# Ledger of designs, part 14: VH-VL binders against Calcium homeostasis endoplasmic reticulum protein (CHERP)

Target 1, 141 residues: Calcium homeostasis endoplasmic reticulum protein (CHERP), of Homo sapiens (Human) (q8iwx8r149to289)
Amino acid sequence: ETQLDMNEFDNLLQPIIDTCTKDAISAGKNWMFSNAKSPPHCELMAGHLRNRITADGAHFELRLHLIYLINDVLHHCQRKQARELLAALQKVVVPIYCTSFLAVEEDKQQKIARLLQLWEKNGYFDDSIIQQLQSPALGLG
Below, E stands for the ipSAE of ESMFold2; O stands for the ipSAE of OpenDDE; V2 stands for 0.75 times the mean of E and O plus 0.25 times the DockQ between their complexes.

## First folded at step 6 (VH-VL; framework fv_ozuriftamab)

Design z21 (from z1 with light chain S28K; at its last look DockQ between E and O 0.87; V2 from the best seeds 0.73)
Fold by OpenDDE, look of step 6:
Structure z21 (fold): chain C 141 residues (1-141), chain A 121 residues (1-121), chain B 106 residues (1-106)
Amino acid sequence: as target 1 above (141 residues)
Amino acid sequence: EVQLVQSGAEVKKPGESLRISCKGSGYTFTSYYMHWVRQAPGQGLEWMGGINPSGGSTGYNQKFKGRVTISADKSISTAYLQWSSLKASDTAMYYCARDFWSGYEDYFDYWGQGTLVTVSS
Amino acid sequence: AIQLTQSPSSLSASVGDRVTITCSATEKVSYMHWYLQKPGQSPQLLIYDASNRATGVPDRFSGSGSGTDFTLKISRVEAEDVGVYYCQQYDDYPLTFGQGTKVEIK
């Protein structure tokens, strides 16, 4: 099994963080899908995103923009039936969402909360996960 | 104010080439995708394709792929739709539409006034 | 391609009437939008993401729905609301529109 180049992943994440362009997100998404060849790889990518997003001192734009990437990946996972990658993201979405949500003031929380609405609407996660996302303060334990 | 101004009506014959234009103003042209939408007489709207003016990347509806070319000149904030060889079936109103990207969704928030293309022998 | 079917294809209403237009997709759609094309004009954004009114759109317009079924409602139709309404999905390429619903005033 080929080892993932996480530096390459970070190189794709940086433009997303800095500019949040549609093309940047698409490039990140495509890389993730092209490297989603095994459950361990999927978990590695998901874990990496979690670590970057939940890192102490991470600014709001970094968190939001990477969550936008996650949203796009979730959307494509559902459409392409990429179950392994979806499963990996499901394992990290709660700390990602809750940490990001709780770290900012109300106006920025609304931007993050909009994604929760989409996730609920589209059925990306089971009820257990959704319940945790709906209560961010409790979601982190 | 955001405006999309398209070139004037065209009357052409089958086999002729044609390029119509859409000029954006009131916003950063390279920050928004531009799409072309066709409307045949008395018919509905049909997406033809789009372009990212920043890098020039394009996407096409397979129905039109190979028959039309979408391009852009960012120096003059203008997008183009062109045919190398028109058909009578190309007779339609053509709209350009700006793509608004929210970070997770896209929609066409502004439209040009349309360019009527009539192709007849 | 995702196909969108609107219902009805046309309707005639009196000023003040409630109007309901539906849009059905062949598969689940996350991002559905509505456009209005008034007679002799270009389309204009009416509702984005199923339920959000575009800037300048009167509150008599409302959108709802999820999954495969979406609805546009006009609580009290006015003469200026005459035109063809289109739903549009931005979930997958090619982007597609409904066939349109023509709204006329009696």
Scores: ipSAE 0.751, ipTM 0.917, lowest interface PAE 0.7, mean pLDDT 96
Fold by ESMFold2, look of step 6:
Structure z21 (fold): chain C 141 residues (1-141), chain A 121 residues (1-121), chain B 106 residues (1-106)
Amino acid sequence: as target 1 above (141 residues)
Amino acid sequence: EVQLVQSGAEVKKPGESLRISCKGSGYTFTSYYMHWVRQAPGQGLEWMGGINPSGGSTGYNQKFKGRVTISADKSISTAYLQWSSLKASDTAMYYCARDFWSGYEDYFDYWGQGTLVTVSS
Amino acid sequence: AIQLTQSPSSLSASVGDRVTITCSATEKVSYMHWYLQKPGQSPQLLIYDASNRATGVPDRFSGSGSGTDFTLKISRVEAEDVGVYYCQQYDDYPLTFGQGTKVEIK
């Protein structure tokens, strides 16, 4: 059965949301890699992050700090060739980024846009996904 | 103003112990990792290891693991690099460097002035 | 470990020259940084994340690159730019530096 302890995941996400320390990010990332046992496990984790970040009432710090977690996971997926976790994140990154970008003013948009620049440079996503990220209103539909 | 001030130059003999220090000021010491970087005479920079002063966790370059100990005393905002038995090959300049973390990337934004350690008979 | 190879190992430039330094990695690097160590001084951050200038760094310095190949450029070198330039990766432990590029002004 495809099961994940989402209470445990949320317990690791909360310090990231609150304080976003390097150790908190690392703990969340390590949990995700330890539990990335199959494609459905990866999709459950990625979907959970999407749901938390795209919720209408989510505050900016929650969105930004969990996007920082996703960035760290993308980096390590590329280094470890964790194809299935990478693919799961690729399926959710457009709503995650575009919702977060459109929800804030220009100063905070710049913080989020810095990550897009990094993702383009590092080649985490194909041109179709990058194009959607570069046009956030169109990316959401 | 962020400053990293290291202890003074040392002249030692092989087999002696040594602890050098790096005192941070102008910032919250426990909020930033601290690293040690060596530069042997006429050579480039070589990462030795680092410490999170908040919890005391360390990471080492395998080349130096078991040869040095990295520690910190957060009550006086000071990181340490320690040898139990120096070798002539330990002759080098030793720098501490503060690790700035932006949320997604790390780089060394401030460096100490260096501590020259000379090990010879 | 990720090995970084800089080219050239040394160079001599006249004031006003364009200087180009390259850094090649044995693996893909997401987090590449450049440091300058002036004679008798500690290293100082010059460029972070391949292309971003650190605070107070003149705009004659620029960085570029991705994947395994990175470049540092000085558009018009000045006498104060003397020193050894190092690339450094923060992708994986052990953290590593390039072997350095010594820049002299003639």
Scores: ipSAE 0.625, ipTM 0.874, lowest interface PAE 1.6, mean pLDDT 93
ESMFold2 (binder alone), look of step 6: mean pLDDT 93; pTM 0.953

Design z22 (from z1 with light chain D49E; at its last look DockQ between E and O 0.90; V2 from the best seeds 0.74)
Fold by OpenDDE, look of step 6:
Structure z22 (fold): chain C 141 residues (1-141), chain A 121 residues (1-121), chain B 106 residues (1-106)
Amino acid sequence: as target 1 above (141 residues)
Amino acid sequence: EVQLVQSGAEVKKPGESLRISCKGSGYTFTSYYMHWVRQAPGQGLEWMGGINPSGGSTGYNQKFKGRVTISADKSISTAYLQWSSLKASDTAMYYCARDFWSGYEDYFDYWGQGTLVTVSS
Amino acid sequence: AIQLTQSPSSLSASVGDRVTITCSATESVSYMHWYLQKPGQSPQLLIYEASNRATGVPDRFSGSGSGTDFTLKISRVEAEDVGVYYCQQYDDYPLTFGQGTKVEIK
């Protein structure tokens, strides 16, 4: 099995963090899908995003923009029936969302919460996960 | 105020080339994708393609791919739709539409006034 | 391509009537929008992401739905609401519109 180049992944994440353009997000998404060839790879990518997003000192824009990437990936996972990648993201979405949500003030929380609404509407996650996302303070345990 | 102003009506013959334009103002032109939408007489709306004015990347509806070219000149905040060889079936109203990017969704929040293209022998 | 089918294709209502337009997709859609094209005018954004009114859109307009079924409602139609309404999906390329619903006033 080919080893993932996480530096390459980070190189794609940086433009997303800095500019949050459609093209940057698309590039990140495409890379993820092209490397989602096994469950371990999916989990590695998902875990990496979690680590970057939940890292102490991560600024709001970094978290938000990478969550936008996750949102786009979720959308395409559903459309392409990419079960393994979806499953991997489901394992990390709670700490990602909750940490990001709790770290900022109300106006920024609303931007993050908008994504939750979208995720609920589109059924990306089971009820258990949704319940945790709806209660961020409890979601982190 | 955001405005999209398109070039005037065109009357052409089959086989002729044509380029119509859409100038954006009141916003940062390179920050928004621009799309072209066609409406044949008495028909509905049909997406033709779009462009990222920042880098020039384009996407096309397969139906129109190879027949039309979408481009942009960011120095003058203008998007273009062009044909190398028009057909009678190209007779339609053509709209440019700005793509609003929210980070997770897109929609056409502003539209040009339309350019009527009539192709007849 | 994702196909969108609107119902009805046309309707005639009296001022003050409630109007309902539906849009059905061939597959699940996450990003559905509604546009209104008034006679002789360009399309204009009416509802974005199923249920959000665009700026300046009166509250008599409302949108709802998810998955494959979406609905646009006008609680009390006015003369200025005459035109053709289009649903549009932005989930996948090519972007596609419904065939349109023509709304006329009696």
Scores: ipSAE 0.772, ipTM 0.919, lowest interface PAE 0.8, mean pLDDT 95
Fold by ESMFold2, look of step 6:
Structure z22 (fold): chain C 141 residues (1-141), chain A 121 residues (1-121), chain B 106 residues (1-106)
Amino acid sequence: as target 1 above (141 residues)
Amino acid sequence: EVQLVQSGAEVKKPGESLRISCKGSGYTFTSYYMHWVRQAPGQGLEWMGGINPSGGSTGYNQKFKGRVTISADKSISTAYLQWSSLKASDTAMYYCARDFWSGYEDYFDYWGQGTLVTVSS
Amino acid sequence: AIQLTQSPSSLSASVGDRVTITCSATESVSYMHWYLQKPGQSPQLLIYEASNRATGVPDRFSGSGSGTDFTLKISRVEAEDVGVYYCQQYDDYPLTFGQGTKVEIK
């Protein structure tokens, strides 16, 4: 019913995972906006990112670099008032962040915690979501 | 040690062409965007545009689009700002600035020494 | 384009004074930065993302703010702090700077 070319999406995600350049992130973001045609499309994209990031065996750089993509998409959703894509990302951010945070030691935890501070300042998420992100073990429970 | 070294001061007449340069050293040139910022005498900073030297993609302030060309030669780690036809109002100091990409934000971490361009008849 | 307005445009301070500079944006900004241009020099980064000091910047400099309103403070100004301070946004093209705040030491 709702169809997205997930092979094309993954082909754009791989350079983000590997090198995380501005151009790679921009290409992934542009694809997501071009394909965000309905709430179900937005939820398919957000769910795909959640599945990739929370997969057992996903290494930290994959998780971090795709979280950087999510951060850029959140920023542009808010600026362009793309409410449906924002809402889809809000539904998946807790497992994405908390799984990634709990999988690593303190130095790597600090890298993704800096994004939480930014997300709080920018108001992307309500207080309930923020509280779960701030207490990752409870957020996954 | 990161350095951005710009070409020397220029004195030109209206209608003349000009290309000024910014050579980056002490880092991998193609890994960082390069921007041009102008400062008219006694005035503030104004962003003109930038380039990704890896693939040559550019972004321009609309005020300068079509009036200047930003380019790069990655084989010699050099970015360029070029006018095909200068105006007296182009008299300014021109800075290049390196764009540091943190993974989610950009800022200008290193700046060139500036190139003074004077355009007068 | 996102326009940035600094206040004041100019100020004169004595060594040891607390200096406060504000930057107001026409829309919300996530990526606000501050630069100092000392007399006869190129600009240099002071603060990135509103509140993070750049490498080598003394702790008397601090930044704060979110949304549309941002502040740069110098807790005890020193003679070397003279120059023009600029806020700059990197949220959207065209990148824009504030008009500058000239700080003089009397």
Scores: ipSAE 0.603, ipTM 0.863, lowest interface PAE 1.7, mean pLDDT 92
ESMFold2 (binder alone), look of step 6: mean pLDDT 93; pTM 0.950

Design z23 (from z1 with heavy chain M34I, light chain M32L; at its last look DockQ between E and O 0.88; V2 from the best seeds 0.77)
Fold by ESMFold2, look of step 6:
Structure z23 (fold): chain C 141 residues (1-141), chain A 121 residues (1-121), chain B 106 residues (1-106)
Amino acid sequence: as target 1 above (141 residues)
Amino acid sequence: EVQLVQSGAEVKKPGESLRISCKGSGYTFTSYYIHWVRQAPGQGLEWMGGINPSGGSTGYNQKFKGRVTISADKSISTAYLQWSSLKASDTAMYYCARDFWSGYEDYFDYWGQGTLVTVSS
Amino acid sequence: AIQLTQSPSSLSASVGDRVTITCSATESVSYLHWYLQKPGQSPQLLIYDASNRATGVPDRFSGSGSGTDFTLKISRVEAEDVGVYYCQQYDDYPLTFGQGTKVEIK
């Protein structure tokens, strides 16, 4: 009874992956908030994003664009005090960020590192999580 | 070169209709939102609303919803702001601005030159 | 709506002075920008996301802050820096601007 329509979720994620428009991000975010009915629902959504982003063979654009979705969801979770969805994302952000950072060269790492600066400034994560994000090889260990 | 060119100044009377325009050039018009910002004489900036020219989706400041219409004609790269019935309080400078989207943040990177609308009887 | 309050409302500075303008928000904001409107001109972007200088903006302009408190600094004011400075948030609709800070150069 903690089931979500993951085909519907993936159909909304694909335009984000492909073009990453504001409208595509908003549609994915709105779906996540509409389906954030309980802690297990939030954990299923967060786990799905982790699985897509950390999959072997995931291209950088897929990882970056879905991290942009996560960033928008974090922002709205904090503003709307959606604590359960925020907590679910906090549990998966280390593998998501660290895998994506370690998979690329310095130029692309800088794009990802800009998001870490924003997340730190906005207080989305405690110091333990931030320390792991700042040392990606240790964060996956 | 990115440019937003607005229609010329208007002098109107209360109750008249008006449509002002903002033509974008030097970029792909449908890839960027366009916003309208007003500035009453001697006053600060006030966001009125914006439009996604690709699909025509709009967002309005509630203060202006129902009083103005924001639209776009993507075939001629032009956004519009229109009133069906002007009031004296509509006297202001009106700017269009392009919304740059970085993937996670927005800001207004290019602005039109402004259209002065004067409404008096 | 998120309200932004700037301080001071106006100031007069001499060329070479350090100028500091603050922007306070009624709630925490993530996306805070600064614009300058020179006399008779349209606004222009100075700083985006609190601290990033827009293209072509001189090094004497810098921004800082997070949460509810943000600062724009001009390290050494020049005559061309006259105008009204606005902070703006893009966290939530309606988008809002601060009331403006008028900078005059003696």
Scores: ipSAE 0.608, ipTM 0.870, lowest interface PAE 1.7, mean pLDDT 93
Fold by OpenDDE, look of step 6:
Structure z23 (fold): chain C 141 residues (1-141), chain A 121 residues (1-121), chain B 106 residues (1-106)
Amino acid sequence: as target 1 above (141 residues)
Amino acid sequence: EVQLVQSGAEVKKPGESLRISCKGSGYTFTSYYIHWVRQAPGQGLEWMGGINPSGGSTGYNQKFKGRVTISADKSISTAYLQWSSLKASDTAMYYCARDFWSGYEDYFDYWGQGTLVTVSS
Amino acid sequence: AIQLTQSPSSLSASVGDRVTITCSATESVSYLHWYLQKPGQSPQLLIYDASNRATGVPDRFSGSGSGTDFTLKISRVEAEDVGVYYCQQYDDYPLTFGQGTKVEIK
């Protein structure tokens, strides 16, 4: 099994963080799918996103833009039935969402909350996860 | 005010080449994808393809791939749709549309007035 | 490609009537939008993401639905609402539209 180049991943994440363009997100998504060849790799990528998003001092735009990436990946996982990557993301979505949500004021919370609405509507996560996302203060408990 | 202004109606013969244009104004042209949508007489809407004016990356409906070329000149905020060889079946109204991206969803929030292309012998 | 089928293909209503248009997808759709093309005009965005009215769209228009089934409703149709309504998906390429629903006023 080949080792993932996490520096390469970070190089793709940076444009997403800085510019948040469709192309940047697509590039990140495509890289993730091209490297989602095993459960450990999926978990490594998901864990990396979690670490970046939940890091102390991470600014709102970084968190939001990477969550946009996650959203796009989730959508693609559902369409392509990529179960392993989806499962990996399910393991990290709660701390990602809750940390991001609780770190900002109401107007920015609304932007994050919109994604929760989409995730509920599209059925990306089971009810237990959704319940945790709906109560961010408890989700990190 | 956001506007997409398209070039005028065209009357052509089969085999002729054609390029029609869509000029954006009232917004940052390179920040939004532009799509082309075809509507044959009395028919519905059909997506042909789109372009990112910033980098020039394009996507096509497979139905039209190889028959049309979508391009853009960001210096004049203009997108193009062109044929190297028109067919009678290309007779239609052609719309350009701006792609609004919210970070998670896309929709066509502004449309050009349309360009009527008539191809007949 | 994701196919969208609208129902009905056409309808005639009186001013003040309630109008309902449905859009059915061949597979689950996350991003479904509605457009209105008035006679002799370009399409215009009406509803985005199933249920959000575009800017300037009267509140008599409403959208709902998820998965494969979506609905556009006009609570009290007016003469200016005449045209062809299209649903459109932005989940996957190629982007696709419904066949359209023509709304006329009696």
Scores: ipSAE 0.864, ipTM 0.944, lowest interface PAE 0.6, mean pLDDT 96
ESMFold2 (binder alone), look of step 6: mean pLDDT 93; pTM 0.951

Design z24 (from z1 with light chain S30N; at its last look DockQ between E and O 0.85; V2 from the best seeds 0.80)
Fold by OpenDDE, look of step 7:
Structure z24 (fold): chain C 141 residues (1-141), chain A 121 residues (1-121), chain B 106 residues (1-106)
Amino acid sequence: as target 1 above (141 residues)
Amino acid sequence: EVQLVQSGAEVKKPGESLRISCKGSGYTFTSYYMHWVRQAPGQGLEWMGGINPSGGSTGYNQKFKGRVTISADKSISTAYLQWSSLKASDTAMYYCARDFWSGYEDYFDYWGQGTLVTVSS
Amino acid sequence: AIQLTQSPSSLSASVGDRVTITCSATESVNYMHWYLQKPGQSPQLLIYDASNRATGVPDRFSGSGSGTDFTLKISRVEAEDVGVYYCQQYDDYPLTFGQGTKVEIK
């Protein structure tokens, strides 16, 4: 099995972080799906996003923009029935969301909370995950 | 104020070529995708395709099977829809529509006034 | 392609009446929008993401639904509400519209 190139992944994430364009997000999404060849690869990608987003030095825009990527990937997973990648993202979404939510003031929290509303509406996660996301302070406990 | 102004009505014959235009103003043209939507006489709305004016990337409804080309000139904030060979069935009103993207959802928030294209022998 | 079917195709109401339009999708849709095309005009955004009124849209308009079934309601229809209403999905390409619902006033 071919090893994932995380540097290549980071090179695609950087434009998403810096510009947050549809094209940048699409490129990142396409790369992830192209490399979602096995459960371990899916978990590596999801874990990498978690690490980048939850890093202590991560600024709000980095977190928000990469969560936008995750949102797009979740939607695409649902459309394409990509269960393995979806499962991998479900394992990391709680720390990603909770860390990002708790790190900012209320006005910025609303932007992140909107994503939770969408995730609930769209049924990306089971109830246990949603419950954790609804209580960010407890989600990191 | 955001405005999309389209070129005037066209009367053509089958086999002729045509390009119609949509000029955006009141916003950063390269920051929003532009779509084309067709409405045949007395019929509903039909998505034809769209373009990212920044890089020129395009997407098409496969129904048109490459019969149309969508392009843009960002220097004059204008999007184009063109045919190399018109058919009578191309008779319709054509709308351009701006794609608003919030980071997680898209919708058409502004529309042009429409360009009526009539193709007849 | 995701197909959208609206019901009814047309209706006639009196001013002040409650109007309900439905949109059914062939598969689950996450992003459903509604547009209104008044006579002789271009379409205009009415509701985005199933239930959010666009800027300037009166509160007599409301949207709801999820999955495959969506609904647009006008609590008290006015003369200015005459036109054709379209649902539209932005889940997958090609983007698709419902066939439209023509609303007339008696």
Scores: ipSAE 0.873, ipTM 0.946, lowest interface PAE 0.6, mean pLDDT 96
Fold by ESMFold2, look of step 6:
Structure z24 (fold): chain C 141 residues (1-141), chain A 121 residues (1-121), chain B 106 residues (1-106)
Amino acid sequence: as target 1 above (141 residues)
Amino acid sequence: EVQLVQSGAEVKKPGESLRISCKGSGYTFTSYYMHWVRQAPGQGLEWMGGINPSGGSTGYNQKFKGRVTISADKSISTAYLQWSSLKASDTAMYYCARDFWSGYEDYFDYWGQGTLVTVSS
Amino acid sequence: AIQLTQSPSSLSASVGDRVTITCSATESVNYMHWYLQKPGQSPQLLIYDASNRATGVPDRFSGSGSGTDFTLKISRVEAEDVGVYYCQQYDDYPLTFGQGTKVEIK
């Protein structure tokens, strides 16, 4: 009932990681929306992204490009009022952002911080989450 | 230097076909979407549609779908806007615009000089 | 489709005046941009994502807003600022522009 083809998901994630084109992002987003059948499905997808991004061996490009995917999904969740997928992403965004921010030097941190500015403006997260994102070391516990 | 150069002005009669062009230079043509924007005389800007030149995928404003065809020839870095049968209401300035995508946001960063199309009987 | 309404539709200003142009959307917009079309020219990008100045745009131009209400301001207009200003959303297809605000310098 809560089954997802994670091999299919990973096959769509790889072009995003490698080249990060608009079409690759769109394909990953469309897969996520097509498979967002229930809260457990949404949590499996969001958890998978968290696990890939926060893995110890993850390169910056993998992290940044999958965060770009998450950003596009957040935007479309808000527009289409996809509350379950949005809620699932809200549960994982702190470890995703904070791990990625803390793993790199200032220049790459600026790329990630630009997304936080956008997320604040667009209202994807409540104040508690935003405060944790603004203080990355505290956000990880 | 990024540059978008459009084909010259056209004077046509209703029912005639027409293809206008937009040639991109100074950048990797297949890395950026290209859009067409219409401006009728004395009117504002109106998005018609766009194309990803790398695979040819298109998106249209429904107002113009079936009235125009957007295409690209990546071997010569050129996008096209085409009518099979023009109407007097197609009289307008037509701009191409390059879509810059940063990874999360899009905007039109470079525009062609415009192609004036006049359709009159 | 997301409709954008600009106010005012036109205005006349003296050099040095402050100018304010608003753009109201029928739905919340996350990606709002501003363009200027000077007389006889193609449009050019002024502001992206509500508040970021495009390269080469003078500091007298500023943008603000979120949700459904956005503002473009010119702190001290110059003679070369004449033209039609357009807001534009990139949230959903069809992409839409505001109807334009014509700015004349008297």
Scores: ipSAE 0.730, ipTM 0.904, lowest interface PAE 1.2, mean pLDDT 94
ESMFold2 (binder alone), look of step 6: mean pLDDT 93; pTM 0.953
OpenDDE, look of step 6: ipSAE 0.820; ipTM 0.933
ESMFold2, look of step 7: ipSAE 0.722; ipTM 0.899
ESMFold2 (binder alone), look of step 7: mean pLDDT 93; pTM 0.950
ESMFold2, look of step 8: ipSAE 0.694; ipTM 0.894
ESMFold2 (binder alone), look of step 8: mean pLDDT 93; pTM 0.953
OpenDDE, look of step 8: ipSAE 0.862; ipTM 0.942

